# Ledger of designs, part 257: VH-VL binders against q9umr5

Target 1, 268 residues: q9umr5
Amino acid sequence: SYKPVIVVHGLFDSSYSFRHLLEYINETHPGTVVTVLDLFDGRESLRPLWEQVQGFREAVVPIMAKAPQGVHLICYSQGGLVCRALLSVMDDHNVDSFISLSSPQMGQYGDTDYLKWLFPTSMRSNLYRICYSPWGQEFSICNYWHDPHHDDLYLNASSFLALINGERDHPNATVWRKNFLRVGHLVLIGGPDDGVITPWQSSFFGFYDANETVLEMEEQLVYLRDSFGLKTLLARGAIVRCPMAGISHTAWHSNRTLYETCIEPWLS

## First folded at step 11 (VH-VL)

Design xa65 (framework fv_acimtamig)
Fold by ESMFold2-Fast, scan of step 11:
Structure xa65 (fold): chain C 268 residues (1-268), chain A 123 residues (1-123), chain B 106 residues (1-106)
Amino acid sequence: as target 1 above (268 residues)
Amino acid sequence: QVQLVQSGAEVKKPGESLKVSCKASGYTFTSYYMHWVRQAPGQGLEWMGIINPSGDSTDYAQKFQGRVTMTRDTSTSTVYMELSSLRSEDTAVYYCARVGIPFSDYDFWGDYWGQGTLVTVSS
Amino acid sequence: SYVLTQPSSVSVAPGQTATISCGGHNIGDESVHWYQQRPGQSPVLVIYYDSNRPSGIPERFSGSNSGNTATLTISGTQAMDEADYYCQVWDSRTYVFGGGTKLTVL
């Protein structure tokens, strides 16, 4: 029998976005119990990420409790950050595969149509003024806004991403690291044609330096210091990288080749 | 400014196929889902389906499943709706409408609508 | 499938307040969008997400949504508001439109 799968959606999404993913899972792993969590759907996806983590935590606890063999997480876009925090705050999670679909693991710094829709007069170069205010940190998108030209403000003002990445100290960091390290596999998926996640290497823990040159995961201080366990997981052989070209941001959950190549092998 | 321009009116016979185009301009075509809605003469609005312009993902209302196909051409910023096996009750004005939130297929509000394409199906 | 119920017609005198209802089971838990359609024209979005007004839509248009009824309210109704009005909800599988309400300004 297959382990249950829990799906966490992204910004302005709902369970409806995963209809094709569910078809693929049913075809290759018939009998799998898949729960797509309809929490913080649509506009509610703008709620602060810590609030979302609490709500998703309450929803996943009974699912995990009923699955002593473990569960798999498939977490899309912003949802991958929610899952990062879930794995850190839960002392008793039994997640085998954490599959991250194009999630901005090191943050976001891009002029996307999301910004034009939410903040019509803003550009990526000046959004730090909004996001790194107390008001801005009440919005999920600002919780992972990472301006490489104002890294000092990001480190001081980010109430979410800087803390879960261990980029700023937190009293719970040791416990969060211990909990995260209980994951069986960290499956990272993303690609250059995503068009939303900027830089796309953020999905693989790479990110811009102050000159907007991308430094990969192994060059990041959080990896080198092993702040939340990436270096340890890589040494265990527990990190899987599955980049794929030709996939746009809204297609990661609905591309059969992507599913067969990057997701299916990790759904035991 | 955002504009959706549809192809011109058509007259069809029962059993034929219809293909309506909707050309988008004034925004990033691949950033917004597009849906198709029709309206029979003197009747209300009826949702037909949705397409992701950046991929090949679609979803169709059950009533049209098996008869409708939605496609897009990113080089011309155009979406297409093809309806086969036409019947007289398919006489309607067909609209394309842009989903109001970029990159989202949740809760489709149509913030911009095409001018409509009148299709008359008669023997 | 989800069903939205609207009155077929509503009549008001110029300057009076028109209210158009949209009934649905637990519709207050859904997001409701409203469209205005004048004869021979495409629908125009007048309210989205229950109560938000798009740029260019007059302040006299407002919306509310609670329990089993969403309401579109037009204050100081003008002759130019004469049109068909449709409510719309997403129901997790399809998109549902109400049957439409013809607003007559006498």
Scores: ipSAE 0.778, ipTM 0.894, lowest interface PAE 1.4, mean pLDDT 93
Fold by OpenDDE, second read of step 12:
Structure xa65 (fold): chain C 268 residues (1-268), chain A 123 residues (1-123), chain B 106 residues (1-106)
Amino acid sequence: as target 1 above (268 residues)
Amino acid sequence: QVQLVQSGAEVKKPGESLKVSCKASGYTFTSYYMHWVRQAPGQGLEWMGIINPSGDSTDYAQKFQGRVTMTRDTSTSTVYMELSSLRSEDTAVYYCARVGIPFSDYDFWGDYWGQGTLVTVSS
Amino acid sequence: SYVLTQPSSVSVAPGQTATISCGGHNIGDESVHWYQQRPGQSPVLVIYYDSNRPSGIPERFSGSNSGNTATLTISGTQAMDEADYYCQVWDSRTYVFGGGTKLTVL
């Protein structure tokens, strides 16, 4: 039998966003128990990510308990960060494949229409004034806002991304690293035509330097320092990178070719 | 200024197909879902379906499954709705409506609407 | 399927407060949106997410949602407010409209 699949949605999504993915899984892996978690839907997805992590944790714990052989996680967009954090705080998770589906794993720094909608009077260049404030950090978007021109503010004010990345010292860093390393495989999916994740390489733990030059995962301090286990995972062959062009952000969970190429192989 | 401009009124016979266009302007076309809603004369609003920003994913109301097709052309910022096997009860004003939240088909529904396209189906 | 129930009609004198209800099972747990449709015109969003006004919508429009009833309130009703009003939610796999309420300003 196939291991259960748990799906976590993204910003302003719901469980229904994954109706096509569910169909694909049912067709290719019949009998798979797929649970698309219906938590923090719509505007509730703006709640602090730690709150979301707690909620999703409560939902996945029973599922994991009933699946001693392990489960797979498919986490889309913002959900990918939620899942990474979830795996960091859970010392007893049994996740085989963690599939990060177009997630801003290394943060977001772009003038997207999401940003324009949420902060109509702000551009990415000045959003740090909002996102790195105490009240800004009450919004999920700001929890993974990563301004490369204000690294000091990011490191000091980011209450989520900087912590799960181990970029800011905290008492749980070692334990979180240990927990995250329990994952069997980390499958990173994204692509240049996403249009939302900025830079798109963030889905692969790439990101801007101070000159807005995109550096790869292996050039990131979090990798070099193995702050949360990326270097270790790569060394053991546990990281899979699956880039795909021609897919817009809202299509990652509804593209059959993408599913067959990047998702299906890891659901066995 | 967000604008949705629809194609003109049409008269159809039973069994034919209609295709209504909705040209969008004043915003990033590829960032928003688009709904189609119709309204029969003297009746309420009826949801027909939704199409995602890229046009590669659609969701139709069960009532119209197999008969409706939604598409979009990014080069012209135009969304299309085609309804086949027309019946007299398909006589209605058809509206396109933009979802109010970028990249979302949930919660926030239509914040801007087209002017409507009257389609009359009669023998 | 989820059903939204609206009164068929509501009448109000100019300057008075009009209240239009939208009933649904545990509708308070849903996000309710309201549309205004004047005769011969397209629907216009007047309230989203229960109680938020889009830009350009007068402050006299307000919304609330709790329990089994969402409510659109129009304070100081004007002649121009005469229209059909529809509530709307997303439920499971579809978008559901109420039957509409004709507001008459006497």
Scores: ipSAE 0.613, ipTM 0.856, lowest interface PAE 1.2, mean pLDDT 95

Design xa66 (framework fv_acimtamig)
Fold by OpenDDE, second read of step 12:
Structure xa66 (fold): chain C 268 residues (1-268), chain A 123 residues (1-123), chain B 106 residues (1-106)
Amino acid sequence: as target 1 above (268 residues)
Amino acid sequence: QVQLVQSGAEVKKPGESLKVSCKASGYTFTSYYMHWVRQAPGQGLEWMGIINPSGDSTDYAQKFQGRVTMTRDTSTSTVYMELSSLRSEDTAVYYCARVGIPFSDYDFWGDYWGQGTLVTVSS
Amino acid sequence: SYVLTQPSSVSVAPGQTATISCGGHNIGDKYVHWYQQRPGQSPVLVIYYDSNRPSGIPERFSGSNSGNTATLTISGTQAMDEADYYCQVWDSRTYVFGGGTKLTVL
């Protein structure tokens, strides 16, 4: 039998967004128990990510308990960060494949319509004033806002991304690394035509330097220092990178070709 | 100033197809989902389907599965809704409606509507 | 299928408060949106996410949602408020509208 699949949605999203994915999984892996978690939907997805992590943890624990052989996680967009954090705080998770579906794993620094909608009077260059305040950190989008021009503020004020990345020292860094390393495979999916994740390479742990030059995962300090286990995972062949062009952000969970190429191989 | 301008009224015969256009302006066209809703004369609103910002994904109401097709043309900022095998009961005003939040098809719905397109199906 | 129930009609005198209900099983767990449709016009969003007003909608429009009933309230009702009002939710695989309520200002 196939391992259960747990799906976590993204910002302003819900379980409904994954109706096509469910269909694909059912067709290619009949009998698979797929649970799309219907938590923090819509506007509730703006709640602090740690709160979301706790909620999703409560939901996945029973599922994992009933699946001693292991489970697969498919986590979309903001959900990918939630899942990474979840795997970091859980010392007893049994995740085989962690599929990060177009997630801003290294943060977001985009001037997109999402940002414009949430902060209509702010450009990305000025958003640090809001996001790195205590008030701003009460919003999920600010929890992974990564301003390359204000690294000091990011490191000191980010209450989520800087912590799960091990970029800011904290007492749980070693344990979180250990926990995260329990994952069988980390499947990173994203692409240049996403239009939302900025830079799109963030889905592969790439990101801007101080000159807004995009550096790849292997050039990141979190990798070089193995702060949360990326270097270790790569060394043991546990990281899969699956870039795909021609897919917009809202299509990652609905594109059949993407599913067959980047998702399906890791559901067995 | 967000505007949705729909194509003009149409008269159709049973068995034919209708295709209504909805031209959008005043916002980033490729960032918002678009719904189609119809309203028969003297009746309520009925959801037909939704199309994502890029046009590569659609979801249709069960009632219209197999008969409805929604498409987008980003070059002209236009959304289309085609309904085939028309029946007399398809006589209605058809509306396009933008989802009120970017990149989301969940919950936040219908913040701007087209002016409607009357389609009359009669023998 | 999920069903939203609205009264077919509500009447109110000018200046009085109009209340339009939208019933649904555990509707309080859903977000409810409200649309106003004047005769011969397109629907206009007047309330979203239970109680939020879009720009341009008068403050006299308010919404609430709890239990099995969502409510649209129009205080100080004016003649221009005479219209059909529809509640709407998302449910599983569809977007559901209420049957609509005709508000008459006497």
Scores: ipSAE 0.035, ipTM 0.647, lowest interface PAE 2.6, mean pLDDT 93
Fold by ESMFold2-Fast, scan of step 11:
Structure xa66 (fold): chain C 268 residues (1-268), chain A 123 residues (1-123), chain B 106 residues (1-106)
Amino acid sequence: as target 1 above (268 residues)
Amino acid sequence: QVQLVQSGAEVKKPGESLKVSCKASGYTFTSYYMHWVRQAPGQGLEWMGIINPSGDSTDYAQKFQGRVTMTRDTSTSTVYMELSSLRSEDTAVYYCARVGIPFSDYDFWGDYWGQGTLVTVSS
Amino acid sequence: SYVLTQPSSVSVAPGQTATISCGGHNIGDKYVHWYQQRPGQSPVLVIYYDSNRPSGIPERFSGSNSGNTATLTISGTQAMDEADYYCQVWDSRTYVFGGGTKLTVL
């Protein structure tokens, strides 16, 4: 039988967004128990990411307990950051494949319609004033806002991403790294036509330097220092990169070719 | 300024099919899902389905499954709703409506609506 | 299937407060959106997420949602508010509209 699959959605999403993904899984792996978590749906997806991690943790514990052979995670967009934290804070997770579906793993620095809708008078160049305040850190989108022109403010003010990436010290960092390293496979999916995740290489742990030149994962300090285990996982052969062009942000969970190429092989 | 402009009124016979268009302007067409809602004369609003203009993903209300097809053309910023095997009870004003949150298909509310297309089905 | 119940009609005098109810099982656990539809016109969003007003909607429009009833409140009702009002929720995999309430300002 196949291992159970747990799905964690993104910003302003719900389980409804994954109806096509569930069809694909049922076709290729009939009998798979798929649980799409309906927590922090829609507007509630704006709640602080640490609050979301706590809620999703409570939901995944009984699922993992019933599956001693392991589970797979499919985590979309913002949900990929929730899953990053879950794998770090859970001393006893049994995740085999962690499939990160176009998630801003190194953060976001984009002038998107999300920003225009949430902060109509803001631009990416000045959003740091809001996001790196105590008030701003109460919003999930600000928890992974990573302004490459104000890296000192990001490192000091980020209550989530800088901590989970090991970019700022935390008392639990050693335990979080040990827990994260228990994952079987880290499957990274993303592409240049996403249109929301900026830079799109953030889905592969790449990010802007101070000149907005993208540096790939292997050039990042978090990788070079092995802050939470990326270098160790890559050396283990546990990191899978699956970029695909031609897929927009809301299509990653509903494209059959993407599913067959990047997701299906990792759902043992 | 957001505008949704629909095609003009149509008269159809039972058994025919209709295809209504909804042309969007004033925003990034591919950033917002689009819904189709109809209203029979003197009746309330009835949801028909949703389309993702950037990914061809659709979902249809159970009542219309098998008869409705929603498509889009990104080059003209236009969404289409086609309903086949028309019956007299399909007489209604058909509306397109933009979802109020970018990149979301959940917890639908229509922040902007088209002017409506009256479709009359009679022999 | 989830059902939203609205009164068929409500009448108020100009300047009075109009209240339009939307009943549903545990509707307080859902988000309610409200539309205004004047005769021969398209629906217009007046309230979303229970109590938020879109840009351009007067402050006299407000909403609440708790238990089994959501309410649209229009204070200082004006003749221009005469219209049909519809509540709407997401339930499971579908969008559900109430039957509509005709507001008459006399």
Scores: ipSAE 0.758, ipTM 0.893, lowest interface PAE 1.5, mean pLDDT 93

Design xa67 (framework fv_acimtamig)
Fold by OpenDDE, second read of step 12:
Structure xa67 (fold): chain C 268 residues (1-268), chain A 123 residues (1-123), chain B 106 residues (1-106)
Amino acid sequence: as target 1 above (268 residues)
Amino acid sequence: QVQLVQSGAEVKKPGESLKVSCKASGYTFTSYYMHWVRQAPGQGLEWMGIINPSGDSTDYAQKFQGRVTMTRDTSTSTVYMELSSLRSEDTAVYYCARVGIPFSDYDFWGDYWGQGTLVTVSS
Amino acid sequence: SYVLTQPSSVSVAPGQTATISCGGHNIGDKNVHWYQQRPGQSPVLVIYYDSNRPSGIPERFSGSNSGNTATLTISGTQAMDEADYYCQVWDSRTYVFGGGTKLTVL
């Protein structure tokens, strides 16, 4: 039998967004128990990510308990960060494949219509004033806002991304690293035509330097320092990178070719 | 200024197909989902389906499954809705409506509507 | 399927408050949107997320949602408010409209 699959949705999203993915899984892996978690839907996805992590943790714990052989996680967009954090705080998770589906794993720094909608009077260059304030950090989008021109503010004010990345020292960093390393495979999916994740390389732990030059995962301090286990995972062959062009942000969970190429191989 | 301009009225025979266009302007076309809703004469609003920003994903109401096709042309900022095997009961005003939040098809509904396209199906 | 129930018609005198209900099972747990449709015109969003007004919508329009009933309230009703009003929600696999309420300003 196939291992259960747990799906976590993204910003302004719901379990309904994954109806196509569910169909694909049923067709290719019949009998698979797929649970698309219907938590923090819609505008509730703006709640602090740690709150979301707690909620999703409560939901996945019983699922994992009933699946001693292990489970797979498919986590889309903002959900990918939620899942990474979840795997960091859980010392007893049994996740085989963690599939990060177009997630801003190294943060977001872009002028997208998402941001324009949420902050109509702010450009990305000024959003640090909002996101790195105490009240700004009450919004999920600010929890992974990563301004490359204000690294000091990011490191000091980010209450989520900087912590799970181990970029800011905290007493749980070692334990979180240990927990995260329990994952069997980290499958990173994204692409240049996403249109939302900025830079799109963030889905592969790439990101801007101070000159807005995109550096790859291996050039990031979090990798070089192995702050949360990326270097270790790569060394053991546990990281899979699956870039795909021609897919918009809202199509990652609904594209059959993407599913067959990047998702299906890791559901066995 | 957001505008949705639909194609003109059409008269069709039973068994034919209709194709209504909705040209969008005044916003980033590739960032918003688009709904199609119809309204029979003297009746209420009926949801037909939704198409995502890129046009590569659609969701149709069960009633129209197999007969409706929604598409997008990003080069012209136009959304299309085609309905085949027309019946007299398909006589209605057809509307396109933009979802009120970018990159989302959940919960949010139409904040801007086209002017409507009357399609009359008669023998 | 999820069903939204609206009264077929509501009448109000000018200057009075009009109340249009939208009933649905645990509708309070959903986000309700309201549309105004004047004769021969396209629908116009007047309330979203239960109680929020889009730009350009008069303050006399308000909404609430709790329990099994969402309510659109129009205070100081004017002749121009005469229209059909539809409530709408999202449910599992579809977007659901109420049957509509014809508001007549006497």
Scores: ipSAE 0.099, ipTM 0.687, lowest interface PAE 2.5, mean pLDDT 93
Fold by ESMFold2-Fast, scan of step 11:
Structure xa67 (fold): chain C 268 residues (1-268), chain A 123 residues (1-123), chain B 106 residues (1-106)
Amino acid sequence: as target 1 above (268 residues)
Amino acid sequence: QVQLVQSGAEVKKPGESLKVSCKASGYTFTSYYMHWVRQAPGQGLEWMGIINPSGDSTDYAQKFQGRVTMTRDTSTSTVYMELSSLRSEDTAVYYCARVGIPFSDYDFWGDYWGQGTLVTVSS
Amino acid sequence: SYVLTQPSSVSVAPGQTATISCGGHNIGDKNVHWYQQRPGQSPVLVIYYDSNRPSGIPERFSGSNSGNTATLTISGTQAMDEADYYCQVWDSRTYVFGGGTKLTVL
């Protein structure tokens, strides 16, 4: 039988966002037990990411326990960062494929309408004043705000992303790396027409330097230092990159061609 | 200021199809979901479906599946709702409404509504 | 399927407080939104997420949601408040609207 699939949604989402994805899985892998976690839905998705990680951890434990052969994770947008942390903090996860759907793995630096809705007078150039405060770090979106012009503030103030990426030291870093490396496959999905994830290459561990030039994963210090295992996973043949043009942010979970090309092959 | 302007009233015969338009202005059209709601004379509000910001993903209420189609034209900032195989029971005012949170289809509320399009279906 | 129950009509004197209920099983666990619809006009959002007021809606409009009943409260009612009021929640894969309450200010 097929391994169970656990789905983790993104910012202001719920299980409803994945109705088409569930239809595709049912068509190609009938009998698959798919659990879309309905925790931190809607406005609750703004809760600090470490709080979300704890809640999702409690929810995935019984699912993983019932499937000793392993499970797959499909994690969308902000949810991909939750799953990154889950794989690091769980000493006993049995995840085979971790499928990251357009998630800002190196952070976000974009003038999107999420920013305008939450902070109407802010621009990407000045949001660092809010996000890198203690108050700002109580919002999930600020936990992965990565201003390339204030990298010193990001490194010192980020309570989540800088830690799980190994960009700032943490007592648990060695254990987190060991746990993360137990994953079977890291499947990275994203594309230039997403329109929300900025830069879109963040979904592939690329990111802006101080001049807003994108440096790809292999040029990142976190990769070169192998801070949480990316270099080891790539050498093992465990990283899959599946970029696709023509897909907007709200369509990654509802495009059949994307599903068949980038997701279906990794659901055993 | 956010505005949603709908096409004018229509009179249709049973078996025909209708196509209502909703032109948006005053915000980034491609950042918000849009939904359609109808109201039969003297009756309450009834949800018909939703279309994503880029116009390539939709979901329809079970009652209308197979008869309704929602589309977007980003070059004109316009959303369309087409309803086929019309019956007298489809006589209603049809409304477009913007979802209140950008890029979200969760527990959506209509923060701005069009003025409504009266569609009368009679023989 | 989920059902929202509203009284068909509520009458208050000018300046008095109007209370419009929206009943649903464990509705306190859901997010309730409220719309005002004047005759011949489109719905206008007056309350979202139980108790939040959109820009431009007077402070005399407030909302609450607990247990099996959500409530829209209009203090110091004015003639301009005469309208139909609808509550709305999300359930499963659909939007559920209440049947509507006609508010009369006499």
Scores: ipSAE 0.757, ipTM 0.888, lowest interface PAE 1.5, mean pLDDT 93

